# VH-VL binders against Probable D-xylose utilization operon transcriptional repressor (gntR), part 29

Target 1, 226 residues: Probable D-xylose utilization operon transcriptional repressor (gntR), of Paenarthrobacter nicotinovorans (Arthrobacter nicotinovorans) (q8gal4)
Amino acid sequence: MDATSKRLTRTTVASQVRDFIVMEIAQGRLPLGAPVREMEIAAQLGTSQTPVREAFRELAALGLLESRIHVGTRVRQLAEKDLVEAVPIRSALEGIAGRLAANNYHKHAEEVRGSFEAMKEVAEGGDRRVFAAASTTFHRSVVRAAENASLLRAWNALGIEVMTILAMASSDIPLDDAAESHRPIVDALEAGDPELAEHALTHHVAAYLPATAHSNGGVDAAVQAS
Below, E stands for the ipSAE of ESMFold2; O stands for the ipSAE of OpenDDE; V2 stands for 0.75 times the mean of E and O plus 0.25 times the DockQ between their complexes.

## First folded at step 10 (VH-VL; framework fv_tarlatamab_arm2)

Design q2 (from p2 with heavy chain A33Y; at its last look DockQ between E and O 0.54; V2 from the best seeds 0.00; counts 0 for: pae E 4.2 > 2)
Fold by ESMFold2, look of step 10:
Structure q2 (fold): chain C 226 residues (1-226), chain A 122 residues (1-122), chain B 109 residues (1-109)
Amino acid sequence: as target 1 above (226 residues)
Amino acid sequence: EVQLVESGGGLVQPGGSLKLSCAASGFTFSGYYMNWVRQAPGKGLEWVARIRSKANSYATYYADSVKDRFTISRDDSKNTAYLQMNNLKTEDTAVYYCARIPYKDFLHFDYWGQGTLVTVSS
Amino acid sequence: QTVVTQEPSLTVSPGGTVTLTCGSSTGAVTDSYYPNWVQQKPGQAPRGLIGSTYNKHSGTPARFSGSLLGGKAALTLSGVQPEDEAEYYCLLYYGGAWVFGGGTKLTVL
């Protein structure tokens, strides 16, 4: 009778495993290039290896894990090239999100303000990986405020938290300044100004480009440098 | 290793005052946010107050139930957080815990004290 | 005004699986609310289990996992042990303030 009151599906468990692994990568507990073993993850999460294997396939499709014959599965070693390729996509998606979110902000204000406050709190601790996670949570709250499931799904698939960790590693900006740099986004959303919100998000994301990375050479990159 | 020790609880009449202390050891106190959480006898947990670090001007936050009566403070030179409770009511009867949020992890209540009992009765 | 809601009581057999949930009166619970889970055994001080939705405290057994499910935060215990009999509280962050749920009494028979 007690077994009837609980419902777990393979997809639900695999999603929990996926989210766990993403967080472990983001927090540095699974370093880039480190081996990831199905049995160890299954033991940590109290589950069988089948949903872990499914999560591994999904993460490999997202480019976060990589498997090789007789070598096993590892956290993919992301390079400057990966950041150069992904930043324009993130910038475009978040720009759209900002425009849409500005018209919905009243329904999401507590969540967005709360995540901005959390980011400021985390900045005081001085840990760049913890800050990257809080920053990603803030950006996700803005994307949720766009109320567009397709957009959120596309955004989630980009591995934004890992990308943000790489960007923070290539920058020595003080964390309290990094947190404050998000205020124009919040202000534009609170004003209900879609054009300002789109601009704020697009330019904020573009500012994470590493000094040694290049955009793919468009006019937008030259304009931002000027 | 990490220790949080509450003190200052006791029996007091309604309208009275008490000051609780939370003495911290085993970690760099000045880098942590400190919280008070209470539990009335036989009841659940209730968050009471939080104080941030010096870097954020020791900003304070309170539950609505205590806002005009309680004051949280800290003395980083003594590794101690305080809760000044004024105009106490019978509804304030509880075990009072201090708890911390680490600066090296997400917003996470990781360590708790053993609590000190405050009884407000006439 | 803001209420965090948990099942008052749940029962599970040793070795079974149970999921505790944590809802918000303000709408769907997301990672922006930094869900935490705290365990309290009879006669003991509370102990942190999970923070930020998924993140286990170093002393948290592997059988505990955190997630978001159906607009709520969730704590899943797989392979429940008799020592897991306790009260479990969730708490959510609302931009400066924390709000506890009413707690779930977990009985292991």
Scores: ipSAE 0.278, ipTM 0.673, lowest interface PAE 4.2, mean pLDDT 83
Fold by OpenDDE, look of step 10:
Structure q2 (fold): chain C 226 residues (1-226), chain A 122 residues (1-122), chain B 109 residues (1-109)
Amino acid sequence: as target 1 above (226 residues)
Amino acid sequence: EVQLVESGGGLVQPGGSLKLSCAASGFTFSGYYMNWVRQAPGKGLEWVARIRSKANSYATYYADSVKDRFTISRDDSKNTAYLQMNNLKTEDTAVYYCARIPYKDFLHFDYWGQGTLVTVSS
Amino acid sequence: QTVVTQEPSLTVSPGGTVTLTCGSSTGAVTDSYYPNWVQQKPGQAPRGLIGSTYNKHSGTPARFSGSLLGGKAALTLSGVQPEDEAEYYCLLYYGGAWVFGGGTKLTVL
């Protein structure tokens, strides 16, 4: 097998590992501040340590993991400041995503609609972490619908999964209401209206997320619940 | 131990009706979505219907192939899910499985029954 | 109508590695479709292996792993065992409904 093929496969495996870890964090199986061991992840995924290490590096660069000499790798402990700083950036990125996605919605309608429905269903289950994951999945589907790789990379670098978990954990907003708050986004996209989609997403992120993040218990409570 | 036991299968003529039952034990039934999945002889699996828990208002979903003919229901007091099948067709011939999905976890099918055979034939 | 596509059959040697894929006619498969994998051995009822792309059930052996690969959902078996010979079905979530793939017959030779 050509060295190029091996490299491509390794990169693919590393990306898979990355996505897995992100989901583990988002779903609360890897709590904030928890140690993450390369060997354990490798064993769990049935892969070698090399792609896991690469994934760890990438996740560290994305701010989801932190590695300290002699301490090892851990899921990053996010502070309230991190959430506050990320909100305007997320708002801007998702606004751009909405504008672009509106033009491409017909190609991504099933994914976006499906993820929206899943989120609504999960909301009824009453688990805020699970809801956070489903919400992130929905937003990611919109960003993907923008068909802009640079935008997706930038969005991923914000650690939206973790941010959303923290926001939801600290919020008292009923999950059904939280889910329904996404409807204007879907409606705008279905209408194929870029401006409306941008507006819906920007306002959703800028208004809803800060409110949830500053609600009862703050980030510390959210971290403890994770 | 988690158990799902299907019953009610049998031979029925086209246009006939049949009601299947899925008796659940070994877990908190109200915490799960219940599904029916069927498998025609020598064929693959086909999702038929899903019903949410009480917390989810018992909302129901159906495959297009069975929509308006089949009705999924549940009785949490009896830990049982049901599938009422009306206007049965020959193509409905299959082993019918019940399967659960935990609603407090991410959407996944974890446990399945052993199935009950439904044969629609003239 | 949405169609989910799997390899009809795959063969692997004991101890080998094999990857099954699951594609959608609607486009690239992502986590938005909550890919599941179900195993069915001959003459047995189906068994859930993986949910939500990556989530292994408690009884799923460690050699099984779920992922997204090339716009498809993927199930990888590393260190395949003879007992892994079975039919493997993927299913994807489409806004309330589930759609099964045609299944992959995995032969261990």
Scores: ipSAE 0.686, ipTM 0.841, lowest interface PAE 0.7, mean pLDDT 89
ESMFold2 (binder alone), look of step 10: mean pLDDT 92; pTM 0.944

Design q3 (from p2 with heavy chain K104P; at its last look DockQ between E and O 0.53; V2 from the best seeds 0.00; counts 0 for: pae E 3.8 > 2)
Fold by OpenDDE, look of step 10:
Structure q3 (fold): chain C 226 residues (1-226), chain A 122 residues (1-122), chain B 109 residues (1-109)
Amino acid sequence: as target 1 above (226 residues)
Amino acid sequence: EVQLVESGGGLVQPGGSLKLSCAASGFTFSGYAMNWVRQAPGKGLEWVARIRSKANSYATYYADSVKDRFTISRDDSKNTAYLQMNNLKTEDTAVYYCARIPYPDFLHFDYWGQGTLVTVSS
Amino acid sequence: QTVVTQEPSLTVSPGGTVTLTCGSSTGAVTDSYYPNWVQQKPGQAPRGLIGSTYNKHSGTPARFSGSLLGGKAALTLSGVQPEDEAEYYCLLYYGGAWVFGGGTKLTVL
């Protein structure tokens, strides 16, 4: 295989590793603050350390991992403050996504609807971490439906997976209710109404913020800005 | 140990009816969604139906190929899932497997039965 | 009608690496489709290997890994063993229903 083929393969593997680690974090198998070792991940995935290292770099750039000299790489320990700061940004991005997705929904209906149904199904199990992952999957499907690569990159950079885990961990909302709270988003998208979709998403993001985040006015600011 | 045991298969004429059972043991049956999957002789796997847990009002889903002909149900008190098959066709001939989806675990098919053969022939 | 597509057959040497793919007629496969992989050996019932794109069952060997690749779900076997010769099915989730691919026959030579 020529050097080009090797490079393409490496990049592809790195992306796979990245996605794997994101899922592990989202589903709580890699806890916040937990060490992540290149060799272990490589062994687990049956790959070399090189693509894992590349994945780690990408994940660090996304704010999901952090590397410290002499300490190694860890899943980032997000503080409540981080969540509060990120909420207005998330709200804005997902609002934009909703507006755009409404125009493109017919192309993405199966993915969005499927992820919504899956989230409802996961709620049955009562595991808040697993639900957080499913929720993130749904929101990501909406962002993808916007067909805007820059928007998706910005959204991914917020570390929504981890944020959602934290939000769900601090909430007492029953998971079935949490799942159902996404219905207005789906309905708006199915209606092909950009304004309604934007509104639904913005309000949804605001509603899932911890009580402490609400007190700091961050959520209200995000909703008003939308 | 988790076990799923299918029964009720047999020979039936076209237009006939048959009811399959899936007896579950080794886990809390009521907390899991159950599926039926079939495999025609020498062919691939085909998803047939799914029934959710009581917590989700026993919601049911069907493949288009069996919709309005087949009915999936369950009796949690007996740890058993059922598949009522009506208006059977020759193309329904298959080994029928039951499989569970674990909760709160991931959306995956983890355990399968050994299957029961249904033959629809004149 | 939604169609899930797999390679009909693949061949790999013992100790080698092989990747099976799973595509959807609806578009690019994402984690929203919750890709599953099921193994079936001749004369045996199916066995679940991977769910939710990446998640291995407790009995799934470490050499198996799930991923997303080029708009498809992928199953990679690294260090293939003779016992891995089997039919491999992918299935994707579509809003309550599941759709199986046609299966890939993996031959280990």
Scores: ipSAE 0.238, ipTM 0.729, lowest interface PAE 2.1, mean pLDDT 87
Fold by ESMFold2, look of step 10:
Structure q3 (fold): chain C 226 residues (1-226), chain A 122 residues (1-122), chain B 109 residues (1-109)
Amino acid sequence: as target 1 above (226 residues)
Amino acid sequence: EVQLVESGGGLVQPGGSLKLSCAASGFTFSGYAMNWVRQAPGKGLEWVARIRSKANSYATYYADSVKDRFTISRDDSKNTAYLQMNNLKTEDTAVYYCARIPYPDFLHFDYWGQGTLVTVSS
Amino acid sequence: QTVVTQEPSLTVSPGGTVTLTCGSSTGAVTDSYYPNWVQQKPGQAPRGLIGSTYNKHSGTPARFSGSLLGGKAALTLSGVQPEDEAEYYCLLYYGGAWVFGGGTKLTVL
């Protein structure tokens, strides 16, 4: 293979490494603040260090990893300021997604309903990290139904699963109530109503804002939005 | 070490009944959904039934081909899942496997038993 | 009725690379279908390899990787070994139920 082919292959592998690391953070196998070592990840995934280094650069640019000279790379600690910054962006993106998805829903209904059902199944199990993963998959299915690749790419970059885990950790809200709070989104999409779907998603996501930043609630409301 | 051991297979006539057992060890059985999957001789795998954990109210799901004839159940005190098969047909002839979906890992089939053979013929 | 489609057979040389695919009759396969891959060698019980698109089960060799490609789930094997000769099944989640593909027989020559 020529160098161009090898670089394209490594770029594809780099995206898979990135997704792997995000999932390890979300599932708690890489705790927030924990060191992440390039050589260990490369060995674990059976790849060279080049695509791992590329993934680390992408994740650092997104604020999920941080590197300090002579200290190494760590999973970044997330704080309330990160929610204040990210939630309005997520709300805007998902609002647009809902509006577009309502017009396309017929083609995506099975996927969206299936991911909602998976979220309800996980909620009864009581594991908040597993619920956060299922919730993220549900929201991604709605964003996919918008049929807008640029929107999906932007949404995927937000670290939604980590954000959801942080919100869930701050609350004792029963997971079955959290799952049920997503029903208005599904109902709006099934009705094919773009304005209702946009409102349902923006309201749902906006509840992630801290109490000091949101007029009708705080972190507990954000957990309900998951 | 996680182990799943199926038993209760055998030869039955069409219209007959059998009850399969899946004995589990090496994990907290009550926290996992359990599945039955079958494989007719020389054919591919077919999912048959699933029962969710106690935390999920033991909800059950069935393939259309076995609905209303098969009943999945579990006894968490015995770490055992069951498949009651009624009104058996020749097309139910298969090796029946028990399989686990892990917790906290999400919606994966991670461990399988060795299978028990059910033969339905006159 | 929902059909999950896999190549019936594929051949690869030892040390080579092969990609198996898994398509759905309902449309593009995404992470919402929680694609799983299982391996079955002749006369043996199935063994889980990958779940949720790319999550390796404990003991899955590093040469196996999962992905989404071209609207299908994919299992890629890099550096194939003779012991990888087996039948590989994909399965997809459809809101409570699972559906297996027909299986791909991988021959290592």
Scores: ipSAE 0.325, ipTM 0.683, lowest interface PAE 3.8, mean pLDDT 83
ESMFold2 (binder alone), look of step 10: mean pLDDT 91; pTM 0.935

Design q4 (from p2 with heavy chain G31N D105E; at its last look DockQ between E and O 0.36; V2 from the best seeds 0.00; counts 0 for: pae E 2.7 > 2)
Fold by ESMFold2, look of step 10:
Structure q4 (fold): chain C 226 residues (1-226), chain A 122 residues (1-122), chain B 109 residues (1-109)
Amino acid sequence: as target 1 above (226 residues)
Amino acid sequence: EVQLVESGGGLVQPGGSLKLSCAASGFTFSNYAMNWVRQAPGKGLEWVARIRSKANSYATYYADSVKDRFTISRDDSKNTAYLQMNNLKTEDTAVYYCARIPYKEFLHFDYWGQGTLVTVSS
Amino acid sequence: QTVVTQEPSLTVSPGGTVTLTCGSSTGAVTDSYYPNWVQQKPGQAPRGLIGSTYNKHSGTPARFSGSLLGGKAALTLSGVQPEDEAEYYCLLYYGGAWVFGGGTKLTVL
């Protein structure tokens, strides 16, 4: 008997399909606007179409896929407007996550530091989509450290990887500088300071707003440079 | 098209030294981290060492079992990674593989060499 | 003393489904550990199958899939073929260093 045999929680096939599709979008193998076919996904994952169809419904409800009669299903084409709408929500959720995670950091330190190091490593490849996936993994590790299942569900529902891809496409920042800009988050968590962690995450996420939004009501872009 | 070819294995006495080479071709070597992984006869795989690309200042990492005895290095002009092994012990007897991590796709071990045998015996 | 744990052996019939698991002594395995799966057939060099939890290497057959299940990384093979008989290693990332599991010998019988 191992520890897995005592678990009451189980990941569904549909949730695995959903996570796969999000990753394919993040890696650019499913570009924004590209068609997505149930039969191809089912074949690729070695499953029936039923859980794939359920995953498609979930992703459509979350705004990552869209289906039109006689047109088919495709990855939703996201624009600057979508980013302007979602970033303040992400900023608030991650601010809360940072505050809670600071109190739990000792149990999650290896995971958070490890994901930060991974982000720095993938930055050297220069691929903004690979970096966006690694950045999302880092932020998820911080949200996981908050130990709040409702928060993690809400955060996951926001389409963070796609949002990060869009922000990276709209930015000139070199990827190694983008990776290093996450260091204040790690430092705040290591200090065990909830208010500092909340501030670091809120201001870091707010820097994903396009410059046009900053002049019309976003957070100050100068905070991102520090 | 990608090839990794290890060389420099052989028989050595305990306390001795060897230097392994991993010659790379079919890709831009300087863009990739390189790893050494070993497999003792009849046993599983064990990660040994890693050296990152020039963009990451050639940072190095070692398994605790070889720390302070082994040194990983690279020469990007020769497309070659090296493993200097000092103060060898009988438990270092293994086939030594070099392996690549692609940075353009994922943090993923994608290509492996065929290995070179190191035997440490009295 | 970080240990990555895999089932030592599993048996599956041709056409069947099997799931291999990969646990960490430090706690639950998440995408932050970048689980990798490597296949090794007798007398051959290892071959990468899956990296970053879900991502199949080019040339990995469709019947292989990666996932996270119950606090472990998992490799699922659906529609197992006789040529899938091999040893399968899990590999986890710990902030610059990698640790292999002990390997699972898959027998197709």
Scores: ipSAE 0.499, ipTM 0.767, lowest interface PAE 2.7, mean pLDDT 84
Fold by OpenDDE, look of step 10:
Structure q4 (fold): chain C 226 residues (1-226), chain A 122 residues (1-122), chain B 109 residues (1-109)
Amino acid sequence: as target 1 above (226 residues)
Amino acid sequence: EVQLVESGGGLVQPGGSLKLSCAASGFTFSNYAMNWVRQAPGKGLEWVARIRSKANSYATYYADSVKDRFTISRDDSKNTAYLQMNNLKTEDTAVYYCARIPYKEFLHFDYWGQGTLVTVSS
Amino acid sequence: QTVVTQEPSLTVSPGGTVTLTCGSSTGAVTDSYYPNWVQQKPGQAPRGLIGSTYNKHSGTPARFSGSLLGGKAALTLSGVQPEDEAEYYCLLYYGGAWVFGGGTKLTVL
């Protein structure tokens, strides 16, 4: 197997493992502070330890997990706070992305629209993890349409996948409605209206935050200030 | 076991009409979107149409080549998807497959029927 | 009209490695296009192998892997078996519609 191919496959499995763990945490099946063992996760998912380890590294980098020498890996106690702090940053970045993407939309229309429709399609399955991934794919397509590499790097560093899973896990919104909630973004981009696109994205991000994030008022304040 | 069985194919003259059926079993049909894909003799696969589930208002999509001529529909009570083909052309000659897309893990054309042959000839 | 392009044919030896590619006339293929790969053996109905760029269907052999390569979707077969001789189609998602490539005939010699 070409080393590159193996790596890419591993990354995919690792992403699935990551999403699984995030969902477990979001739904309280993996409590804050709880130990997480590579072997156990691997066994549960029917995979090897390698992709699990990669997932752990990614989640540690995002601050959701912590690993200590001789202690092992655990869900961080402050993980929720860290994620909530990322929301206003996400809102700002995606707002910028929307403004820029509106000017470049004609070059990226198929990608953005395709990912939007795909998200609507996967909503039929009722799997919130799968939907979260599709949502992330859509948002990423918008950020790519901004044609700003620095913006994309910053956006990726926030762990949008994790944020989206947490949002979906804490919400009872039907997935079809969740998918449809992205339509204003698409419409704004199609209209080539930077201000409207920025507004649509910032409001969208604010609307679908984890319930815990709403209670702390931080995200609402950030959106209102923008 | 998931099964898809196409029927309704046959010989038809240009300008004629046919209605294909895809009978589904082994899964909760109403939760899944269904697709028609065709393959002309000795040619590649061509996506024809898609219909979404009831939860998604039975939204339909068509390839440009069949738009306004073909109609995809479904009857969830019968676990059957349909393709009404009107104003048939010689270029519509193909084996027509129905295919399912699962949503639980990823977007994928996982299950296919055996196909039904449609021949449009004078 | 959007065109999806594949190699018409490829040849590989048993045990070898081969990579099929899938390009779009609209630009670089990303995960937003949800690349799928379908296998069809002679005289048989198509079979799904890969969805959403990377994800293998249950029953897809481990030697198959999906990826993005050089602005294209890619299917890699590592350790090719004689039974892998078939036509391989990619399809990409465009705003609710799917578009198939022309297919790649893989010969195992």
Scores: ipSAE 0.687, ipTM 0.868, lowest interface PAE 0.8, mean pLDDT 89
ESMFold2 (binder alone), look of step 10: mean pLDDT 90; pTM 0.931

